# VHH binders against Protein ECM9 (ECM9), part 1

Every score and structure here is a prediction.

Target 1, 377 residues: Protein ECM9 (ECM9), of Saccharomyces cerevisiae (q02202)
Amino acid sequence: MQSSLPLCREFFEKITAYLDYHDFRLTITANQPSITLPYYVDEKAHSIELIIFKTTFLSLFQEAHTYFNKTFSDQSGISNENIYYMTVGFLLTTPENKTVYNVHEDLLKRYFQDNSVLVIPDLLVKEVRLIQRLLCSSNNRINKSSSLWILYRKLFVLSLDANTLVLPDILFVFHSSGSQHFSNYYCWNTARWFYDNLPYNKRIELFNLTKRFCFQNVKDCSSWSALAYMVCQQEEKKTDNIRDFQRLTSSFNVPFKINKVDLNFQVQPADAFTQELVKWIDRTYAADWPPYLCLLQITKFNITLRIEMDSVLLTWRNEILNFEENSGHIKMINNTPIVPEKFSNDLLTSVNFAHFGYKKLFLNKFLDKNKKEQSDS
Structure headers, positions and changes below count from the first letter of each chain, unless a header shows other numbers; Kabat numbers aren't used for antibody chains.
F, E and O stand for the ipSAE by ESMFold2-Fast, ESMFold2 and OpenDDE, each averaged over both directions (binder to target, target to binder). V2 = 0.75 x the mean of E and O + 0.25 x the DockQ between their complexes.
[cut] stands for letters that were removed.
The coordinates of atoms that the task and the answers printed are left out; those that the model quotes come from them. Centres of patches stay.

## First folded at step 4 (VHH)

Design a1 (from g4 with S60Y; framework vhh_8ghr_2)
Fold by ESMFold2-Fast, scan of step 4:
Structure a1 (fold): chain B 377 residues (1-377), chain A 121 residues (1-121)
Amino acid sequence: as target 1 above (377 residues)
Amino acid sequence: EVQLVESGGGLVQPGGSLRLSCAASGFTFSEYDAIGWVRRAPGKGEELVARIYPSSGSTYYADSVKGRFTISADISKNTAYLQMNSLRVEDTAVYYCARESYYDSEGFDYWGQGTLVTVSS
């Protein structure tokens, strides 16, 4: 084909289109039709999914890599539109290639250097949309890319004065990326960073999204770790916003305004959340460790919460003793409750062994912390 | 961070031999289903050339390369190889190393950058 990089350009255009939609998903999947299609757009009332088939994905890979091999060494300056489209192809197919990522970021830096402050917001809109939608990809190579998550933070800081980032888009990015990849470390680590840096009203919505996600994804250690962080976060322990923003944007040479975080920091009182979590554990018969670990983390340094746990500890201890009297002793191996073989086909009893086993593990770890606290006081 | 790095490509005469290497980092071969080599020739689509399951030693070859190419893996070195013998002009292509994971993946989930193999007199 032509030297215009038609596939890289086409997918950039498709990914950055549909301005009225916030729920955009990018799916890369095996080619299932008997007749090969390059891609398919599934448009619904409030959402769009762009589905790219594996054969087209491989063609995109080849187009981008072939162009890179023939042009990179002979490049004069970093302002060619085709070089930008090539980098988009790499972000879709090989997002962990640091050399091409650096070329992409350098093109952004040049746009910022060569354009006035009044024009920069318009240029940021397309880049923000591109990166947000890449992070919503079903492909783990893209949605787990540390480079793309770091660029998202940089774009957030650069967009503070321009107001180009829309809250529904931000929330959808974390929900979509978290849902597409189990225990997505960079996704939920970035959610912690956004929590530290968003205004109070937006922090409330991010906290509520994280909480709902955790309750729906009991086994996801990364999201539960982020939730515990958000509950325990205090003003003195938050990120140094000025220094962090400077580190992320120092190379772009663009003026930015620091948006001061609301001093009314508390999103949900720790005691109210603790009560909600205990009730949720009891009601759902939670049979996985992350909720219990969250409960340990949020009570670790809060003396009032630890005292309030006394009634919970008594109730849970009595429940465990009653269960063990009727079903036998709960055995633990590597902090995991073991379901006896005789009950392996009894779903209810198997869930109960896990549920009461994790309550037992929680009690043991909680009591160890109480003794440590008393010896250190 | 999962990464696949290819090496060993180059120019070779028809009838010659070439050995491609794929060094993996960020995962171990014993934990995953397959490592494959995919090629794309100028003006043609993609072709799966060979695939190996490192833990079992099981292999697959495209009909176009059976008897000429041999795929192997060294678990201790975390490296896969493609030994290419009796090379033909039609084998000229960019060769990619790719990982196939059975857990929560849709076929090949990680790809290398590719290495060019040119068979010419």
Scores: ipSAE 0.000, ipTM 0.103, lowest interface PAE 23.2, mean pLDDT 77

Design a10 (from g4 with Y102L; framework vhh_8ghr_2)
Fold by ESMFold2-Fast, scan of step 4:
Structure a10 (fold): chain B 377 residues (1-377), chain A 121 residues (1-121)
Amino acid sequence: as target 1 above (377 residues)
Amino acid sequence: EVQLVESGGGLVQPGGSLRLSCAASGFTFSEYDAIGWVRRAPGKGEELVARIYPSSGSTSYADSVKGRFTISADISKNTAYLQMNSLRVEDTAVYYCARESLYDSEGFDYWGQGTLVTVSS
C-alpha cells in the first residue's frame, strides 16, 4: 500500500498542473448541497478556479495530521515523497505550524543538495507554483501566513541559481494577495523586502504596482506603509533586508548576488512623488488616513521636503479654517473626525468633515514632528 | 460549530403560500453578514432568490420572485425567514439558506441542508 496521502498528493497535483501564465485562483468555500463533489475546477477562457469545499478541506487537515502523528513516532519506513505530500497538506490547512514548516524546508534543502532525496519531476517549478497559488488564494488564513511569505522569499533566492530558469511572478502575487485580504501585513512587508533586493527594472514594476494598488485601496494601511517605505527607503531597514538576502543565498549555497549599484537607484524622486500625492489627495478629496500617514512618513526623513510642504500646509490650513467657519469646528475622537449628527444624512458634508478632519490631523502631527526635529538638529 | 438549519418546506397547491425558516447557530448576525435563500430545481442550475442584511434590513430579490416573496430576519432569535406567496409550479425546488460575509468572503461561505418545496396540483 503506497497511497497513504491520497488527498494531499491529489491537491498538490491539481494546484501545480496548470501553466504559470494562466490566471489561477484557489478558493475554499462552504459545501453546496446541489454539488456532491469534494472539489471542482471552473475553467474559463482566461482563468481557472479550483474550488475546494470546507468538508474536503477538513479531510485534508485530518489526513495530514494523522500521517504526521504516525511519522513522528516512527520514521524508519517512510518515504520522503510521502513526507513532502504531508507537509503540503499542512501548508494548505495549518501554514503556521512551524514544526511541519521546518520539515518542509529541510526536505527542500536536502533535495537541492541531492536530487535523489525526492523523486518529483520539476520540483522547484511546482513548489514556486504551489506557494504562489496558496498566497493568491481566497482563504485569509493562507494568504496572510507569515511562514508562506518567508518560504516565498526563500524560493525567490533558490530561483536565482544559474541552473534554474524558474522566476516567481512577484507582481501578480502581490496584487492578487493584497486584493484577497484587506491590510495584509506580511504581503506588503514582503513587498518591501523584494523592493530592496530586486534589479532596478523589477523595482520600477513593483513600485508602480504598489502605487496603483494604494490609489485604488485608500483604506489599506499596509500597502500605503509599504509605498512610503519604497519612496523614503530607510537605510537601516534596507541594510537588514539586504543582509537577510545574503544569509539566504549562503544557506542555500546560491552563488548569485544582486548588483548593489542597482539597489541604490530610487524609482521615483521623493519630491516628485510628494507633489503627486498632495495633488491626488486634493483631487480625490481623500477622506481616509493612510494617504496622509504616507505623506507624514515620506516627509519625516527629508528636510528639503519638509520645507517644500510650507505652501501645502498654508493652503490646507486656509481650507480647514474656511470649512470650519461655514460648518462648525471639526471634533476629533481617537484621531478620527466626528461627523455631527445633524449632517449624518448629508453625504457631501460628511465627506467634508472626514477630508478636512484628516488634513487637520496631518497638520497637527506634521507640526509636532517639525518641532521635535528642529530641537534634535 | 457554525450551522444553518432550514424548516417549513412541503407540498402546496399553485397559488398557495409557505414560510421557510433558517435558524443560525455558532455565530450572530453582524452588519457585515448577509443571509440568502438559494434554490435548485431538478435539472436546473442554482438561483439566488432573496438576500437580506439583518442589521440594516436591506433586501434584494430575483426578478422571478419579486413581489411574491418576502425575506426577513429576527436578530434576537438569530433566524431568517422567506415568506413565499402566490406560488407557481416553477417555484418547485430545494431551498437552501446560506450566509455571506461581506468583509471576508466573495460569496456564500456556510450552507444549510436544504428544504424541499413542491408546488403541484
Scores: ipSAE 0.000, ipTM 0.090, lowest interface PAE 22.6, mean pLDDT 79

Design a14 (from g4 with S101P; framework vhh_8ghr_2)
Fold by ESMFold2-Fast, scan of step 4:
Structure a14 (fold): chain B 377 residues (1-377), chain A 121 residues (1-121)
Amino acid sequence: as target 1 above (377 residues)
Amino acid sequence: EVQLVESGGGLVQPGGSLRLSCAASGFTFSEYDAIGWVRRAPGKGEELVARIYPSSGSTSYADSVKGRFTISADISKNTAYLQMNSLRVEDTAVYYCAREPYYDSEGFDYWGQGTLVTVSS
């Protein structure tokens, strides 16, 4: 009749449907309608929301775990298709289960060596869509899952096989997932990995997306850290990311190599970006640390940029001195500017203490690094 | 039939200029494919001198030609160009236009016939 994993299969099919929609939301609710439904699909012109009732989600969990337990006691009649659907159930309910993640990955790896291992139509296309929609979901347990982000890298590698080329919509995924979870570490760490392994034209697109996201999300430490990395690129970390890509291509038997010239090309000259960032800080009266930390990281060990910063340092020192003469000394506690109690109800002055405080912190850290470099050389 | 056809080579004096053209037929570039100019001089290996991604307009150059050569593409004509200025004797080589798919482990999959550039007095 029906398979032993009807819910796991049903949700796989439902999540991988609707080809033209990017905005796919997964919602779990305790509210059950008077008519017993396993889920509800709210379809709009540009978005879809899959609403799973809590009781159905628990049933999905139970179905997947029950089948998993049986795989260790009864080996007769177990199909690879059922194992696959079971692993999908785990990705939806317990994405950090490394044992089941490894089973899912091994099954995909075997499939790409022998397509007869798993008879599911358009498997790679559906798998990519499934994982992208999970990473773009509003559920923070899922959208920040380190396991799902590493699986996304592996799917990218598998998509490079010439016979089955299906490329993930990486730009949408990073923007959507970054927007769903403030300072999504694994999202922006994965963006660094993609930046190091993408061809030059795609690196430009990813860089521009990351820069735009940072300017719109000034407090997001993870995205700003990724932007600093993309501008200055630490050779050691770049080598690690390239080696990870090479190990994955070897592990999946994918015959692919990245051109070394592309890997050494800088998307935006560091001096041009530095000037843009300084102007943005001044124009917006930036009152949060991440842009200043980005500027510090980019200029830290570049002698030419450090010399070019001399005029900025002088301008910022004069601004700080003028502000302190009028408003009093800027006090720092644990690298945070403190607004004096007498100005706590003055929003403009409070913003100015933060703005000039972080400029002051930047100058102190910049000069400390410069002095240490001069003493070492 | 996939084909890349180069033109514009010839004899030029040091300090002179030449413009090479590469007309592509039988295919459309994907967003990850590049067109490169590769040169080979007698007794020397192959050198990638310039690359362009026609879909984005992104370009890269070998250090030996940076500031002297400019690569461009006309999508409507399906043609890539290499503008070579301030030519030197060491630029003497056969110049090949080649397609580089992102996913080809061996690099270039289609090559033109080559066009000879001789820089001599």
Scores: ipSAE 0.000, ipTM 0.224, lowest interface PAE 15.7, mean pLDDT 80

Design a15 (from g4 with D33S; framework vhh_8ghr_2)
Fold by ESMFold2-Fast, scan of step 4:
Structure a15 (fold): chain B 377 residues (1-377), chain A 121 residues (1-121)
Amino acid sequence: as target 1 above (377 residues)
Amino acid sequence: EVQLVESGGGLVQPGGSLRLSCAASGFTFSEYSAIGWVRRAPGKGEELVARIYPSSGSTSYADSVKGRFTISADISKNTAYLQMNSLRVEDTAVYYCARESYYDSEGFDYWGQGTLVTVSS
């Protein structure tokens, strides 16, 4: 631990290994059944899981922090490779440390200007693999890290000319990270950014994944917000994401003309999706707000879609009235349907109050003329 | 370093079939690049007949070949294919495999040498 970082290096090599696996999961567990085993690799036909035991995680933490502290007091033994491995240890154990994250990013940026700065073979390939696998980890401090999601965008830009960031990996990252952290804001915000900056055919795949994820995760407001965004043609927001992409390409001296991205090409027409979503709500008996909020968001800026909703509004109003005649008036508190105390132990009636309550909330908000004036802020 | 090599061209009777292959080296199909098949008949300009994004399988075809030609890609072999069925005399052309950058409206940034397809009785 004096002149080298064996654990930081070992975990870098382990996490960046296994070239044939897109489904790679990183798990940190407090339960260590084998006291002599620092980690366990669970390898299956199409998936691999690296399980790091808490005691090993603490040793990794100690190694990285000890090295970091020593770099301020002694100039000897400092190498860019060791600094890089130290920063990897921090990304695994203390991803919230912005100072060390900045060191990691600066070292990468310097490497892309002068490859001699870091003597690590295929560094871009390994860095992409590392960051993707960290974002797929069970550690919520890592998979929700805004810095790591921003780095992922930068790595995407740097990978435009090479097969270092492939669509199956991108799709797996969003699916895995979204699944491991409920309402992962930075995950789904980054999905919006990728949607605007991917070629049309890759954009279709990301849209389909986002839609499938939302239909399987009714309560996830972040994924549903991303889906609403992908359906809506919001030129201003698209322009912002594309300008950010162009800024990154310029800052890294990427040789592509990125300005030719097709801003107006939509994966699924908003009216067709609106009809699909309404039918899905009715078929699944949706009893959570995010699908209704998505429907509200996609209709708020489109007068034609609002007019086409007339038949849906009439149908839902009649359903609500019929339910209220039978079960009593639906009360709302903080935009949440309240189940009367007498029905609190009746799961079916509770679901009914939620389903018709959210239809009622949607109807009230849809008819509110001021909602159209509220931008996406 | 980037190279595209076509094969599979030849002489065929009207109504016949041919399968063209395009082997890529120096880049891979699974990153943002699209692969297109462009033909040029003697005395005519270039016509994009088919395009594929290998990572998604999304395809597009010129109206002149829709229903007759099928473009496909094998990412593991880094090879694109153009299956040409119900060939017509007007399909006679030199067929080029080309890499298209989605972000560059100048079209194709790398081209193969071309392979001749002759449809004749």
Scores: ipSAE 0.000, ipTM 0.144, lowest interface PAE 19.9, mean pLDDT 80

Design a18 (from g4 with S105Y; framework vhh_8ghr_2)
Fold by ESMFold2-Fast, scan of step 4:
Structure a18 (fold): chain B 377 residues (1-377), chain A 121 residues (1-121)
Amino acid sequence: as target 1 above (377 residues)
Amino acid sequence: EVQLVESGGGLVQPGGSLRLSCAASGFTFSEYDAIGWVRRAPGKGEELVARIYPSSGSTSYADSVKGRFTISADISKNTAYLQMNSLRVEDTAVYYCARESYYDYEGFDYWGQGTLVTVSS
């Protein structure tokens, strides 16, 4: 063989080296002049961090790209193992390259039909581990890659086929990936897909994780949007997610079948959640828009919830009027409450202006929505 | 006032490329703002092809354009872009730049005038 991929192979082996699923982080950082190593492993009692220097990352890109250009142009001297390692290098450096992604996926499909295609020990386990660790990385190009999230869905489906299967730790992946990048759209869009396709016990776990994540990350619009979806579920979008799952199970010849009862199970009644969210907003003095938008999304076309909101609207209106009487009128600029400069160093008053400002914005949007619905009738 | 101005549309042959630009004025991209590209072809409904949150760089794409289209944003220029590669006849449509207000439940509150993209042999 004239061509080899030592760096692509080394990083695959390093990222997949640890047998147990642990708090494993992948970090790409600027080159350190005092260190000549291509990467560093920081191993602590309960966490492992693989730190890759930018110069090494560029070398990895070059190795994978050079192999791709030379070998795929000629199609001579190709081994499936080398193609696999080359595709791993692309997933690490250019995960949005659809051509190389397709090559990677096709090799995996062929391997699961005939394991002689790739002679790599524990490939499925290592592939799941690789993709989970990439999605949990601090590199924003990797952790928000649509291609890697799609591959994660496919790997989950493939994993369902094994009789003694270690299922991917989806909860850790969503929590970790969501935490690594603010408003990670594909992370939380994939959480919606899993929510629609998981059996109810796992759906409950995912819902509870999403809710806890949102309550701890008040500003994260993507996670709050996913939470609203999980509570209300739009029929069209749910149907699309179910069709996609069925298409993948058919494509991979996986005998897994979704329980129809589980598909229609609601983890928490919408009215109970709405009540909890209103109490949470009041208790925490929520001072950011996403919880209020979630509340709007939940109450959109649910007449029962809208009736329940009447008492909340009255309470919030009275709170706003009392606050404005004592502290002055809440000024809004581009739908954002403005804290008067004289109160900028008064944390409680600043929070109150934001809190009651967003309640005021919510009331305005809720009433506009009611007017639009009435005019549409 | 809030305005979105598109440019970069035109006639292109199948397999060709175009880059659409969307210049925003009257507001600054915030952590809650999303910019989307929506297209409408004769006889078809509206399709959201790509979306970006400029402050975070988070992106999403319709299945019909994944791997061919790339959305990006330049916060300093307050401008979003749609790079369209490997264009197909079925990509022929009027392309609209739209702002998704995170203060409203789903949908877009401001739209550009639209720019026509025609893919024909």
Scores: ipSAE 0.000, ipTM 0.140, lowest interface PAE 20.6, mean pLDDT 78

Design a19 (from g4 with E106Y; framework vhh_8ghr_2)
Fold by ESMFold2-Fast, scan of step 4:
Structure a19 (fold): chain B 377 residues (1-377), chain A 121 residues (1-121)
Amino acid sequence: as target 1 above (377 residues)
Amino acid sequence: EVQLVESGGGLVQPGGSLRLSCAASGFTFSEYDAIGWVRRAPGKGEELVARIYPSSGSTSYADSVKGRFTISADISKNTAYLQMNSLRVEDTAVYYCARESYYDSYGFDYWGQGTLVTVSS
């Protein structure tokens, strides 16, 4: 039968379909086809993309908001199922609406309280798929939603005991969400949290994915910050997850059975990574600050690495001096290398000013023994 | 303005044949463009039936139509075709012509209005 929210229901069903696919993308596009084609499912050998067109998105917005307004005037004809579909429509169109998000989470809590333990795994699987696929969307309002990223952590903790969460999907979520929104703070902050809470083998996979993502996205401050965190071994906050897990799941009023997570923080030797990063900087002619900041942060937490950097510092200093003799002194303004106007149309020289400028900034910050920077935990 | 216009749909008996045409205007087929035929049956989701890269002649087909349907393109006429043979009742759908660009968007970025194909005895 048709619900009073046919579009909200249809998109819930489409987004939670395709059980065997890990590589699922949700795309909202401004290009408008015919009125009779509201969306398109592009199914390839190992991937699926659901493309929602702008006019359908606007219709979905109207359907969800009309029903929400009706809930204030119609006291007798409201079903929890229809309210749930309405909240799905809001998550797609207005994910920043905290009131409707809270209604969505409250309905999920009631389902856990009112249903048997045999039904909870099926509900949890559908909710995990919904939230993962929303976080993979091309819509920046959805993929950076702090509420959705927090719900994702809650669903992960609930899934640990139920053994329902598919871990390969988690890796795709971070890659996809990171790719859809430049410097997605909540995405990479959540990756840091998952790094602390995943079993060792999955932490290795997350670390390697984060490293590859950073090497392909040199300007992304958020992903490089997450990578630096993962390389730096800081155990004080990560040795006991029980209180955090209890806090995230307490509102669901389900028995909490997990009492310990085994955390191994030695994913890659810091010296091996440092050598790899230096070679990568030199090979790619890195002309953006985040790789240099990562190198700076890693070396601050390991005194042996600081000593091992001596040969790199000498090499970089000589490169800078040689460049300045031929091209003029590198001027820095607010920690940014300035390209002289006479070279503004010379792409190679402009890249060189940025590359050697950031090497120069790194040297100044690395050698500054009077700097009283406080480290992030 | 980019436009894709379909023609050739209609009513046909099971085992019959139809040829759909997709006339493109507002752009010329490049090495980065693909043209696809997507169908939507009543009560079912969309299915990519066939895709062609006109510049290379490279083609792909859904398993449900492989061996029965043939996609082709005429660069000089800026037109793509779908030859449908051995039609079945389950081939009944609205057929859309769509352009996919490697650099422009995710999947198909320009769509025709659709043409109805009814396979009925």
Scores: ipSAE 0.000, ipTM 0.122, lowest interface PAE 22.6, mean pLDDT 77

Design a2 (from g4 with S58Y; framework vhh_8ghr_2)
Fold by ESMFold2-Fast, scan of step 4:
Structure a2 (fold): chain B 377 residues (1-377), chain A 121 residues (1-121)
Amino acid sequence: as target 1 above (377 residues)
Amino acid sequence: EVQLVESGGGLVQPGGSLRLSCAASGFTFSEYDAIGWVRRAPGKGEELVARIYPSSGYTSYADSVKGRFTISADISKNTAYLQMNSLRVEDTAVYYCARESYYDSEGFDYWGQGTLVTVSS
């Protein structure tokens, strides 16, 4: 019977071995006839890429699952180290398996209380690096895994113990994972949780990273939604995220408390951000909805910000009217501006219809006091 | 073992300047710890006038001192400073250096002895 997990252990060691390399990527690719190796490492000056061939990845899957099935029926002589390596294999190949995730978490929780439970050198440091590198991988199943993002929150909590010197590099993870997968919901939902629970200096860094990411990824609804959340005072949701953090500290028996004064600081005044976003929309000639939705979410229910929007609304209305006098009335279908057939081959005019169309949609939604959309179509 | 030792207090005339120093021992400045300057004037409550996160250099100030006071930290010396310019009679208080741990909901977990700043003609 399988008492060791050579592939699960080997990939754990390979993924966690390069401590000096911030940019570590995991790639799964088709087998190449000229290469007989199961995997190879592409080492560059500033990045490491572990490239695993599909047949080797399948073998890793089979190794982990075979061991799990045998362990379920017979536990005699099975070491916690082998169970741990098996769970690592599942996180790499089947991160959606809640049962194995629970086994992995339980081993870490027991290790936190008694280091003799798992005799693996630098386990917590390697665990943090493993999970960060998995979340930054190009594999969409892994980088979007809700279980891995939840585990990342738990590792953050565990790293806060005064006796644990490992701190997750959350800024790199959110940027990298967000970049690897368009509209990564769990990535940006986890960013909201971290925003509510981070110390003020890290909250500033996360806010600025999220803002820069959004400005570079205008179509990414998940990142823009997170940015709107960070700007808005959402006390109820913030309370839920703080309560979840406290629940996790209690669950892992970590003896610390959050400084509530620090948690109440605003990173950027909402009015200053609103002005910046309006200027950014105008400067970039934004032709995609997420920036406008962000602006709507921030301003619609804030009396002070609504007053500040008066001059913007007048300017945008005049721009729309001038455009429509020259190009015809902008029509909407399912909140999307329609480009007339006569302009379908004109890229500049198509961009104009999108830009002024989304400004028009914003105005209609902003003026809707009953949350009902008004359309000029 | 954690100690914060303050120096630089004294008597100064309105419009004058003073620099307070806070030497930390028994710990190194972590990225999640802050150093704050808290003052208490006779008959008034405590006011946090400035805060710095030494690892990032991020600073914040109370509205009452913004533009006049500058907080800084020298990581190599494990020391934080409060540069006080354009001092006013209302700035007269005992100034405390304190370490603020993110992970302690009580706020400041270690305090210095306090140094008296008197602004008077």
Scores: ipSAE 0.000, ipTM 0.229, lowest interface PAE 17.5, mean pLDDT 80

